VHH binders against q8c9a2. Designs and how they scored, part 2

Target 1, 239 residues: q8c9a2
Amino acid sequence: PPEETLSLWKGEQARLKARVVDRDTEAWQRDPSFSGLQKVGGVDVSFVKGDSVRACASLVVLSYPELKVVYEDSRMVGLKAPYVSGFLAFREVPFLVELVQRLQEKEPDLMPQVVLVDGNGVLHQRGFGVACHLGVLTELPCIGVAKKLLQVDGLENNALHKEKIVLLQAGGDTFPLIGSSGTVLGMALRSHDHSTKPLYVSVGHRISLEVAVRLTHHCCRFRIPEPIRQADIRSREYI

## First folded at step 15 (VHH)

Design P1
Fold by ESMFold2, fold request of step 18:
Structure P1 (fold): chain B 239 residues (1-239), chain A 125 residues (1-125)
Amino acid sequence: as target 1 above (239 residues)
Amino acid sequence: QVQLQESGGGLVQAGGSLRLSCTTSGFTFSSYAFSWFRQAPGEEREFVGEISSSGDTIRYADSVKGRFTISRDNAKNTFYLQMNSLKTEDTAVYYCARDSVTSYGWGYDNWFDPWGQGTQVTVSS
């Protein structure tokens, strides 16, 4: 990609990263049972097979704790920006922001109180993954839920990591992802009793890591949290 | 009863060396990974390093990499922290801990279980 584009993205990423809030900001987050939480969002971007440009972006809102879909919006989109490692969210997030804006226009009473995002939050090369990006642009609490370990800050998917995964025996079991910097970047979570592959949960925006992990687990009927799962299902129906 | 006990702490001058030991009992030592942490007064617990159950995979915090070495002796149910080129900022209580998982607890006291009682390391200039 042109040096001008990369320079602009580096500057914008740094500016937006300064806006990340990695602590609880909502009353429901402080309640042990999440009293007051009624709507959980999920987002997905699914690409047409073999196509790095055409994708379907989806936003769903589920009731909580029932986890029933109460809103859905899916749109085919064309990714205009170049693919650049470490800046992937710049291609996708504008379309997710538009879906949130459309929800505000169409059904403002269904605005989610938190959004689960397929991807990382602060567990990221520059501490600013897609969940952080969406969170700061919408000012919604956001949680990053990744399916694979991003190997940053001394985190490696090595024999030590794999033996810790074996210790995860029941749904809800976790261990911390402590970087070489000493920072707790996220948690590995066994999200379901019958899933041996963990999820990697990290803060996006306006939520503590503890609440992010606990809510993610409570949203899992399967390995993948229901808000993300339902968004993914709808995206895949379009492609 | 499952226990970890640190030993080998003390007063040492900057540039010196100490070796800490963590002796364990009440469980199958060779089945677990272990970690070293440290804590200075008024500060949060800081990760120092981690060793796999086999001893073949080891990782270190950036602050100690190249100066500290972790090893284990499964026959003695003991693992070690060799501390070289000590600096005054290494002054802390050093804890050993068994790597663990937790479903509902939060924080270092829950993420690792059990913990040792700690041993003081004081590095004077």
Scores: ipSAE 0.855, ipTM 0.944, lowest interface PAE 0.6, mean pLDDT 92
Fold by OpenDDE, fold request of step 18:
Structure P1 (fold): chain B 239 residues (1-239), chain A 125 residues (1-125)
Amino acid sequence: as target 1 above (239 residues)
Amino acid sequence: QVQLQESGGGLVQAGGSLRLSCTTSGFTFSSYAFSWFRQAPGEEREFVGEISSSGDTIRYADSVKGRFTISRDNAKNTFYLQMNSLKTEDTAVYYCARDSVTSYGWGYDNWFDPWGQGTQVTVSS
């Protein structure tokens, strides 16, 4: 995209970033067992093979703690923005917001109380990843869950990082992602006993990092948390 | 028995230098990465830098880049923080810590294990 577009996007991210709440806002978040949490959401976008424009956006709502799908909505979408690192939200989030809005209109009682997003929250080049973007626009608590380390603020997937990963021995083990700025941007999480590759959890919106990590872990039957996993499965099946 | 101990702190004039040491015992030093932290009065603990087990990878906080240097001596079970061009804002208690993971606790006290007791660094104007 042209430089002008990127500049506009940066401005938009900066504008919306000011609205990010990086603390717990919900009662269930303060409960050690997350009492009161009944529905967790997951979103994903799957692409048609060989097609960079046609994709399927999916929203899935699961019961908690059972993690059973109670709602699913998938729709084919034509992506209007190309993929640009750091600007994924402009490619995907509008469609995800529409899915959330559809749910609100059709079955408001099935609205998730928190949404897990395949991507990053504040662990981002400008501190405003896709999970932040979705959270701010929907006003839902959102968690960024990335499968690979976004190398920002001095964080690198180098030998030192790999050494830390080796220290992760059991599901639930974590170490902090401390940027060179000194800010804790997220946590590396071993999500499952049988998975050695960590997830990278960061705050999206209206949730603390601690709760984000704990909830993400509790949502993992496999490496990928179930809300995201199901959204991925559903979107791919839809295609 | 696992222990870290800082030394080398003190009073220094702005623009001066200090070299902190973190001496370790009770574990295989060469197997671990380490970090330096500091905490000024009334401030939160902040990351200063980290060094890999081999010493080949080192990272610094932006606030100390170009001024501080981290190194390690595996033969002595010690790693260091060379602080040059010190500023008054560098005044803090400096802590060394061993890389660790946790599945229960939260915060720096739980993310690293163990911590040293800290050494005071005071930079006067």
Scores: ipSAE 0.926, ipTM 0.969, lowest interface PAE 0.4, mean pLDDT 96
Fold by ESMFold2, look of step 16:
Structure P1 (fold): chain B 239 residues (1-239), chain A 125 residues (1-125)
Amino acid sequence: as target 1 above (239 residues)
Amino acid sequence: QVQLQESGGGLVQAGGSLRLSCTTSGFTFSSYAFSWFRQAPGEEREFVGEISSSGDTIRYADSVKGRFTISRDNAKNTFYLQMNSLKTEDTAVYYCARDSVTSYGWGYDNWFDPWGQGTQVTVSS
């Protein structure tokens, strides 16, 4: 990618990162049963096989605690910006922001109070993953939920990591992802009693890690939380 | 009963070395990974390093990498922290802890269980 583009993205990433809020900001977040939470969003970007440019971006909103889809919007998009490791969100986030803007215009009463994002939040090479990016640009609380461990800050999917995964015996079990820096970057979560592959949960925006993990677990009928699962289903149906 | 006990702390001059031990009882030592942490007064608890149940995989915090070495002796139910090239900023109470998981509770006291009582390390300039 051109050096000018990379320089601009580094600068923009730093400016946006300063706006991340990694603490609870909403009343429902402080309630043990999440009283007041009624709408949870999920987003997904699914690529056309063999095509690194064409994708379907989806936004769903589910009722909480029922986890029933009450809004969906899927669009084919072109990811024209170049692939750059550590800056992938710059390719995808504009389209996710557009989906949120369309929701605000079409059905503002269905705006979610939190969005689960397929990808990382602060667990990222520069502490600013796609969940942080979307959160800051929309000012919605966002949670990063990744299916694979991003190996940054001394985190590795090695024998030690795998033996800790074995300790996860029941849905809701967690262990911390402590970086070599000493920072708790996220939590490994066994999201369901019958799922042995954990999720990797990290803060995106306007939420504590503890609440992010607890809500993610409460949204899981399967390994993948329902908001993300339903977004993925819609994206794949569009392709 | 399940116990962890640190030993080997003390006063040492900067540039010196100390070896801490964590002796365990009441459970199958060889089945678990273990961690070292440290805490100075008024500071947050700080990760120092972690060793797998086999001893083959070891991880260190950036602040101690290259100076500290973790090892274990499964026959003695003990693991160790060898601290070389000590600096005044290494002054802290050092804790050993057994790696664990939890769905109940939050924070280090729940993520690791059990913990030792701690041993003071003081590095003088």
Scores: ipSAE 0.831, ipTM 0.935, lowest interface PAE 0.8, mean pLDDT 92
Fold by ESMFold2, look of step 15:
Structure P1 (fold): chain B 239 residues (1-239), chain A 125 residues (1-125)
Amino acid sequence: as target 1 above (239 residues)
Amino acid sequence: QVQLQESGGGLVQAGGSLRLSCTTSGFTFSSYAFSWFRQAPGEEREFVGEISSSGDTIRYADSVKGRFTISRDNAKNTFYLQMNSLKTEDTAVYYCARDSVTSYGWGYDNWFDPWGQGTQVTVSS
């Protein structure tokens, strides 16, 4: 029979994808120094070792530009939805949305103005990664920050890609991730002077790629941007 | 003075072939990857393909794969775009560019540096 969970997810993914806004929508985004940006969120889902069902989902909010944690919420969760490549967000996003809802209930004045998400945005098999999904459901600006290249649309971690990584010499250096379709799916970013492994930044929601890359770089005290790093630390403490 | 210059453009019938050249000067050609782009009037610049510094890894846009071939000649500091089975939608100004990185500035003019001036390719039916 043709209407299984996957069929429903494909339809819902397409519907939600139509709601993605890939341009700047907030005044602070248009300011060269991000004046008006005070709170940056980070989210993470970490799995219990050896367990594909039990995970810890975390939301942190950091002050900007100080990058100090001002809010944290971590919860053990049970993943019910099956894993399907290209639909990873359907397993994780409900719990991340719940964390945002809990923040609204507990400390509404600490709501972040943008969320950095460990994973991809539009750099995705269907152009709708976890950062897009969370952004659309919460209507928060979201940035996808991935640690590994998702090999879609002719993007490959081959010799050509590696020689471009070698050209990244200083923190802040970037090159575009141009798909075989001709689409700029994201940017490779050397996030720190001493980190040779780049990050792969893509738009989630309510932000331009240019601002997403610049903010991600500004949030890096280490290779991994501090909001994501702090969320990961909290998640791992619970497992 | 770092420079790239395209040549070989012109008018050709659909189904025909052209070979574009990009001659470079002012830098060590063999150290860099290079890309071809094209731009039709009123459109954004479009990726055509990319070749590694060794010439061993080559990537093509879906719209040209199987019809276009990129190659390089390190002895002549030149790389090429062989265009076969041309279609009317291939009509554009074709640009060569050196692959680069940037910390400052945004867009194609900053992501690739330097660029050639462009050469017109017109495919008539």
Scores: ipSAE 0.799, ipTM 0.927, lowest interface PAE 0.9, mean pLDDT 91
Fold by OpenDDE, look of step 15:
Formats: C-alpha cells, structure tokens, sequence
Structure P1 (fold): chain B 239 residues (1-239), chain A 125 residues (1-125)
C-alpha cells in the first residue's frame, strides 16, 4: 500500500489506542472461578489457498465452562486491504465487526462476554494489535492470543527466549514478556501439558493481563484455546 | 540453599561508574539465565537487563542501553552489571534474580526466583 495509506492507518491506530482499557471491567473477571461468565467468543479468518483476496471470517460463541459451541457464523469475504505487518486489523477487523453486529441483531442473548482473537493485543509495534482494534470497535472484552512471538520492543525469538520456553513444564506455566521499554507486554503461556509451544497472550481491551492469561488457559483443551480453535475449524471448512 | 547476593553498590557522582556483582550458590549456575532489576523509592521495580545461561544473548532496558553492560563468569558463579555514565535517575536499589516460571500468582516475585537482597546505588549530582 502507498505510504500515505500507512500513515493514515498509523494515525487511526493511535486514535483508537487511546480508547483501550487494560483493566478488568466486568464482574466475572474479578471472581476467581469466573462466576458469571457464560459465553466466550472466538474469531478467525481463513484464506483461500492461492487467493490473497478471498477469505472466510468466522465467529463462534461457546458456553463456559463447558466450551460447547452455541453459535457460529461464517462468511466469505473479499479482503480490501493487503497484509502488512502491524496492520492486520485493517485487513480483517471490519469483517469481524460485521459478524459481531450480525450476532447482536440476530441473537443478542448469545453475545459473548469476551472474545479471544487469533492475534495480538497490546503486544504490537504500536501497542494496538488486532485484538485491541476489535475490542475498541465492538466494546467487548478482547484477548489477543498469538501462536508465534511478535518480535517487538526488543523481544526476540532467540536463544534466551527458547531457554525460557524450556522452563515451562506444565499447562498453566507462564513467564512475562518484558519489553526493552520495561513494560510487560504479555505473557508466554504453556496452554497444555502436552504442548511445548507456548501461546502469547496480551490484553486486547477491557481485561487485565492476569485474567486474560487465566481465562485463555481455562479455554484450552488443546494448545489452541477452544473458541479460536473452533473458529479456525469452521472458517477452513467453509472454504 | 539457593541464594543470590548483590554487592558493589555505593555512592558515586553523576558520570561515574560502578560495577555490581551477583554471587550465587546452591544451584548449577551455568544452567540459568539471570536478570537485573532496580527499584527507586516510591517507584515500581524496573527491568534493567538479562543474560542467557550461555551468556551469548544479552538484552538491556532502553533506559540503560549503551551505558550498562551485563556479563557472567561461570567459574565464579557470578554475574555482573557494569554501570557507566551514571545519572541521578539511576539511583535505586539494584536486585539480581534468577529466571523462573510460575503457574500461580502475578508479578516479578513469582516470575523470578530467587532474588538477591539488593544493593543501594546512589548517584549524586
């Protein structure tokens, strides 16, 4: 994309970033067992092989703590923005917002109380990843869950990082992602006893990092949390 | 007993230098990565830097990058923080810590274990 477009996007991210809330806002978040949490959402976008424009966006809602799918919506979409690192939100978020809006209109009682997003929250080049973007636009609590480390603010997937990963011995184990700025940007989480590859959890919106990590872990039957896993499965099957 | 102990702190004028040491015992030193932290009065504990078990990977906080150097001596079970071009804002209690992980709790106290008792560094104008 033109440099002018990138500048506009940076400006938009900065504008929306000011609206990010990185603390708990919901009563269920303050309960150690998440009492009151009944529905968790997951979103994903799958691409048609060999096609950079056509994709399937999916939203699923699961019961908590049973993690049973109670709502699903998959839509073929034509992506209008190319992929640019750090600007994923401009490519995917408009379609995800539409899915959330559809749910609100069609079955408002099935709205999730929190959405797990395949991507990053504040762990981002400009502190405003796809999870933040979705959260701010929908005003839903959002968690960023990435499968790979975004190397920002001095964080690198180097020997030292790999050494820390080895320290993760059981599901639920974590170590902090401390940027060179001194800020804890997220947490590396071993999501399952049988998975050695950590997830990278960061705040999207209206949730603390601590709660984000705990909830993400509780949503994992496998390495990938169930809301995201189900969204991924359905988006790929739809294609 | 697993323990870390800082030394080398003191009073120094701005622009001066200090070298902190963290002496360890009770575990295989060469198997662990370590970190330096500092805490100024009334402020939260701040990340200063970290060094891998092999010493091949070192990372610094932006606030000290270019001025501080972390190193380790496996033969002495000790790692160091060389502080040059010290500023008044570097005044703090400096802590060394061993990298760890946790399934429970929150905060640096849970992500690192053990910690040293800290050594005072005071930089005067």
Amino acid sequence: as target 1 above (239 residues)
Amino acid sequence: QVQLQESGGGLVQAGGSLRLSCTTSGFTFSSYAFSWFRQAPGEEREFVGEISSSGDTIRYADSVKGRFTISRDNAKNTFYLQMNSLKTEDTAVYYCARDSVTSYGWGYDNWFDPWGQGTQVTVSS
Scores: ipSAE 0.859, ipTM 0.939, lowest interface PAE 0.5, mean pLDDT 95

Design P1
Fold by OpenDDE, look of step 16:
Structure P1 (fold): chain B 239 residues (1-239), chain A 125 residues (1-125)
Amino acid sequence: as target 1 above (239 residues)
Amino acid sequence: QVQLQESGGGLVQAGGSLRLSCTTSGFTFSSYAFSWFRQAPGEEREFVGEISSSGDTIRYADSVKGRFTISRDNAKNTFYLQMNSLKTEDTAVYYCARDSVTSYGWGYDNWFDPWGQGTQVTVSS
């Protein structure tokens, strides 16, 4: 993309980043058992193999703590923005926002109280990943859940990082992702006893990192949290 | 008993140098990565740097990069923080810690184990 476009996107990220809330805002977040949490959402975008334009965006809502799908919406979309590292949100988020809006219009009672996003929140080159972007635009609490470490702020998937991963022995085990800036950007989480590859959890919007990590763990029956896993499954069914 | 203990702290003038040591016991030193932290009065504890078990990978906080050097001596069960070009803002209690993981608790006290008692570093103008 033209440099002008990137500049505009950077500006937009900066503008929206100022609206990010990195603390708990909901009553259920303060409860150790998350009492009051009844619906959790997951979103994903799946691409047609060999096609950089055609994709399926999916939103699913699950009951909590049962983690049963109570709502699903998938649609084929034509991506207009090219993929650029650090700017994934500009490709995917507009369609995800539309799905959320559709849900609000169609079945407002099924709106999720929090959305788990396949991607990063504040663990981002500019501190504003896809989970932040979605959260700010929808005003929903959002959690970034990445399957791979985004190497930002001095964080690297190097020998040191791998040593830390080995220390994760049980589901629920974590170690902090401390950037060279000194900021805790997220947490590496072993999501399941049978999973050796950690998830990388970061704040999206209107949620603390602690709650984000705990909730993500509670949503994991497998390595991938159920809301995201279900969204992924459903999005892939359409392509 | 697993223990870490800092030494080498003291008073130094700005621009000066100081070398801190963290002596360990009670575990296989060579199997663990370690970190340095510091805490100034009224401030939160902050990351200074870390070193891998082999010593091949070292990372520093931006605030100390280019001035501080972390190293380790496996034969002595000790790792070090060489502090050069010290500034008044480097004044703090410096802590060494062993990398750990947790399923319970939050904060640095739970993410690292064990910690040393800390050593005072004072940089005067």
Scores: ipSAE 0.867, ipTM 0.942, lowest interface PAE 0.5, mean pLDDT 95
Fold by ESMFold2, fold request of step 18:
Structure P1 (fold): chain B 239 residues (1-239), chain A 125 residues (1-125)
Amino acid sequence: as target 1 above (239 residues)
Amino acid sequence: QVQLQESGGGLVQAGGSLRLSCTTSGFTFSSYAFSWFRQAPGEEREFVGEISSSGDTIRYADSVKGRFTISRDNAKNTFYLQMNSLKTEDTAVYYCARDSVTSYGWGYDNWFDPWGQGTQVTVSS
């Protein structure tokens, strides 16, 4: 029964969460201009229309700062594990780990130094979103970039939140997502001058929030950062 | 001159009440949301609560919810923190701040602009 699976996932989530590092660990992260950063990854899982099981998982690596695709790997996968609210990443993350493992085997010199993930990091019901999950299992720095506000820890997409969004006037403008716990869970980011809908950036693993926000902004030619956008394009072409 | 000034701090007994005011000038008060923060010695600045420009949406930190009330008076360019059922753990310097955005800086000093100078609240048992 699904109750047995939920029990296993709760235990594993707690164990993995203890391994999250929410500070800068790489030399390039500490450089004001990101000197030493050459490769940024993006991942995506896209489902076949009307099919809750068949999906395409994609990993791309882009050069930085040029943001040109230098590696791509897309695979059809079957998501056999049950769908459980609050544990969605458990269905997807094993396949993303496999894509990273394949890259390590085939083109290790193209391993990304950071991965942008479509979804949340620590901005999550239990502080452990998909970006945290992938980061801990691969030990790669990971950033969560969500398109909609996850309403946890007193964060709500209410009139107060919307009036703060109005204050975001230029690409690069941010405001903090402060929970009722007092924790800064992430930042709202206006990623582009012509995008009125912000992104919600949170730490995944081995990166500070400040660096995560700044890099995400630098990766945006459109609302969605290029690594995530290119991964999504590859997945959609595959299906 | 864009300015925020807190007032109303002082010494109060545990279980007592205190009302802080934040008077503003140099900008259109009614266009902005505002926040209260506090900072105990040797600790980081802590979120207390936030009020929308209309005053209709208010949120509070868990540590003060049910005991503190934020309000605003747009005619006086002032917003308030009513602090009831005070505890010794509420001892801190209390700051008011205008909600803002930034693309050039990081941390509370840049995320909110301007800040008041702070007012000391000391809760004795």
Scores: ipSAE 0.852, ipTM 0.943, lowest interface PAE 0.7, mean pLDDT 92
Fold by OpenDDE, fold request of step 18:
Order: structure tokens, then sequence, then C-alpha cells
Structure P1 (fold): chain B 239 residues (1-239), chain A 125 residues (1-125)
């Protein structure tokens, strides 16, 4: 995209970033067992092989703590914005917002109380990743869950990082992602006993990092949290 | 008994230098990465830098880049923080810590284990 577009996007991210809440806002978040949490959402976008424009956006809602799918919505979309690192939200979030809005209209009782997003929250070049963007626009608590480390703020997938990963021995083990700025941007999480590759959890919106990490872990039957895993499966099957 | 102990702190004039040491015992020093932190009065604990087990990878906080240097001596079970061009803003208690992981608890006290007791660094104008 033109430089002017990127400049506008940066401005928009900055504007919306000011609205991010990085603390708990919901009663269930204060309960050690997350009592009161009944529905968790997951979103994902799957692409048609060889096609960078045609994609399927999916929203899935699962019961908690059973993690059974109680709602699913997938739609084919034509992506209007190209992929640009750090600007994924402008490519995908409008469609995800629409899915959330559809749910609100069709079955408001199935609205998730928190959404796990395949991507980053505040662990981002400008501190405002896709999970933040979705959270702010929908006003839902959102968690960023990335499968690979986004190398920002001095964080690198180097020997030191790999050394830390090796320290993760059991599901639930974590270490902090401390940027060179001094800010804790997220946590690396071993999501399962049988997975050695960590997830990278960061705050999206209306949730503390601690709760984000705990909930993400509780949503993992496999390496990938079930809400995201199901959204991915459903979107791929839909294509 | 796993222990870390800082030394080398003191009073120094702005523009001066200090070298802090963190002496370790009770574990295989060469197997662990380490970090330096600092905490000024009324402020939160701040990341200063970290060094890998081999010493080949070192990272610094932006606030100290170009002024501070971290190193380690595996033969002495000690790693260091060389602080040059010190500023009044560098005044703090400096802590060394061993890299760790946690499945419980939250905050720096739980993310690293163990911590040293800290050494006071005061930079006067």
Amino acid sequence: as target 1 above (239 residues)
Amino acid sequence: QVQLQESGGGLVQAGGSLRLSCTTSGFTFSSYAFSWFRQAPGEEREFVGEISSSGDTIRYADSVKGRFTISRDNAKNTFYLQMNSLKTEDTAVYYCARDSVTSYGWGYDNWFDPWGQGTQVTVSS
C-alpha cells in the first residue's frame, strides 16, 4: 500500500490504542476458577490455497469449561487490504467485527465473554495488534495468542530465547517477554505437556496479562487453544 | 543452597563508573542465563539486561544501552554489570536474578529464581 495509507493506518492504530484497557474488567476474571465464565470465543481467518484475497473468516463460541462448540459462523470474504506486517488488523478485523455483530443480532445469548485471537495484542510493533484492534472495536475482552514470536522491542527468537523455551517443562509453564523498553509485553506459555513450542500470549483488551495467560492455558487441550483451534478447523472446512 | 549475591554498589558522581558483581553458588552456573534489574524508590522494578548461559547473547534495556555492559565469568560463577556514564536517574537498588520459569504466581518475584539481596547504587549530581 502507499505510504500515505500506512501513515493513516498508523494514526488509526495510535488513536484506537488509547482506548485499550489492560486490566480486568469482568467479575469472572477475579475468580480463581473463572466462575461466571460460560462462553469463550475464537476467531480465525483461513486462506484459499494460492489465493491471497479470498479467505474464510470464522467465529466460534465454546462453552466453558467444557469447551464444546455452541456457535459457529463462517463466511467467505474478499480481503481488501494486502498483508503488511504490523497491519494485519486492517486486513482481517473488519470481517471479524462483522461476525461478532452478526452473532449479537442473531443470538445475543451466545455472545462470548472473551475472545481468543490468533495473533498478537500489545505484543506488537506499535503496541496494538489484531487482538487489541478487535477488542477495542467490539468492546469485548480479547486475548492475543500467537504461535510464533513477533520480534519487537528487542525481543528476538535467538539463542537466548530458545534457551528459555527449553526451561519450559510442563503445560502451564511460562516466562515473561520483557521488551528492551522494560515493558512486559506478554508471556511465553507451554500450553500442553506434549507440546514443546510455546504460545505467545498478550493482552488484547479488557483483561490482565495474568488472567489472559491462565485462561489461555485452561483452554488448551492441545497446543492451540480450543477456541482458536476450532475456528481454524471450521474456516478451513468451509473453504 | 542456591544463592545469588550482589556487590560493588556505592556512591558515585554523575559521569562516573561502577562495576557490580553477582556471585552465585549452589548450582551449575554455566547452565543458566541471568538478568540484572534495578528498582528506584517509589518505582517499579526495571529490567536492565540479560545474558545467555554461554554469554554469546546479551540484551540491554533501552535506558542503559551504550552505557552498561553485562558479562560473565563461568570459572568464577560470577556475572557482572559494568556501568559507565552514570546518571542520577540510575540511582537504585540493583538486583541480579537467575532465569526461570513458573507455573504459578505472578510478577518478577515469581518469574525469576533466585534473586540476590540487591546492592545500592547512588549517583550524585
Scores: ipSAE 0.924, ipTM 0.969, lowest interface PAE 0.4, mean pLDDT 96

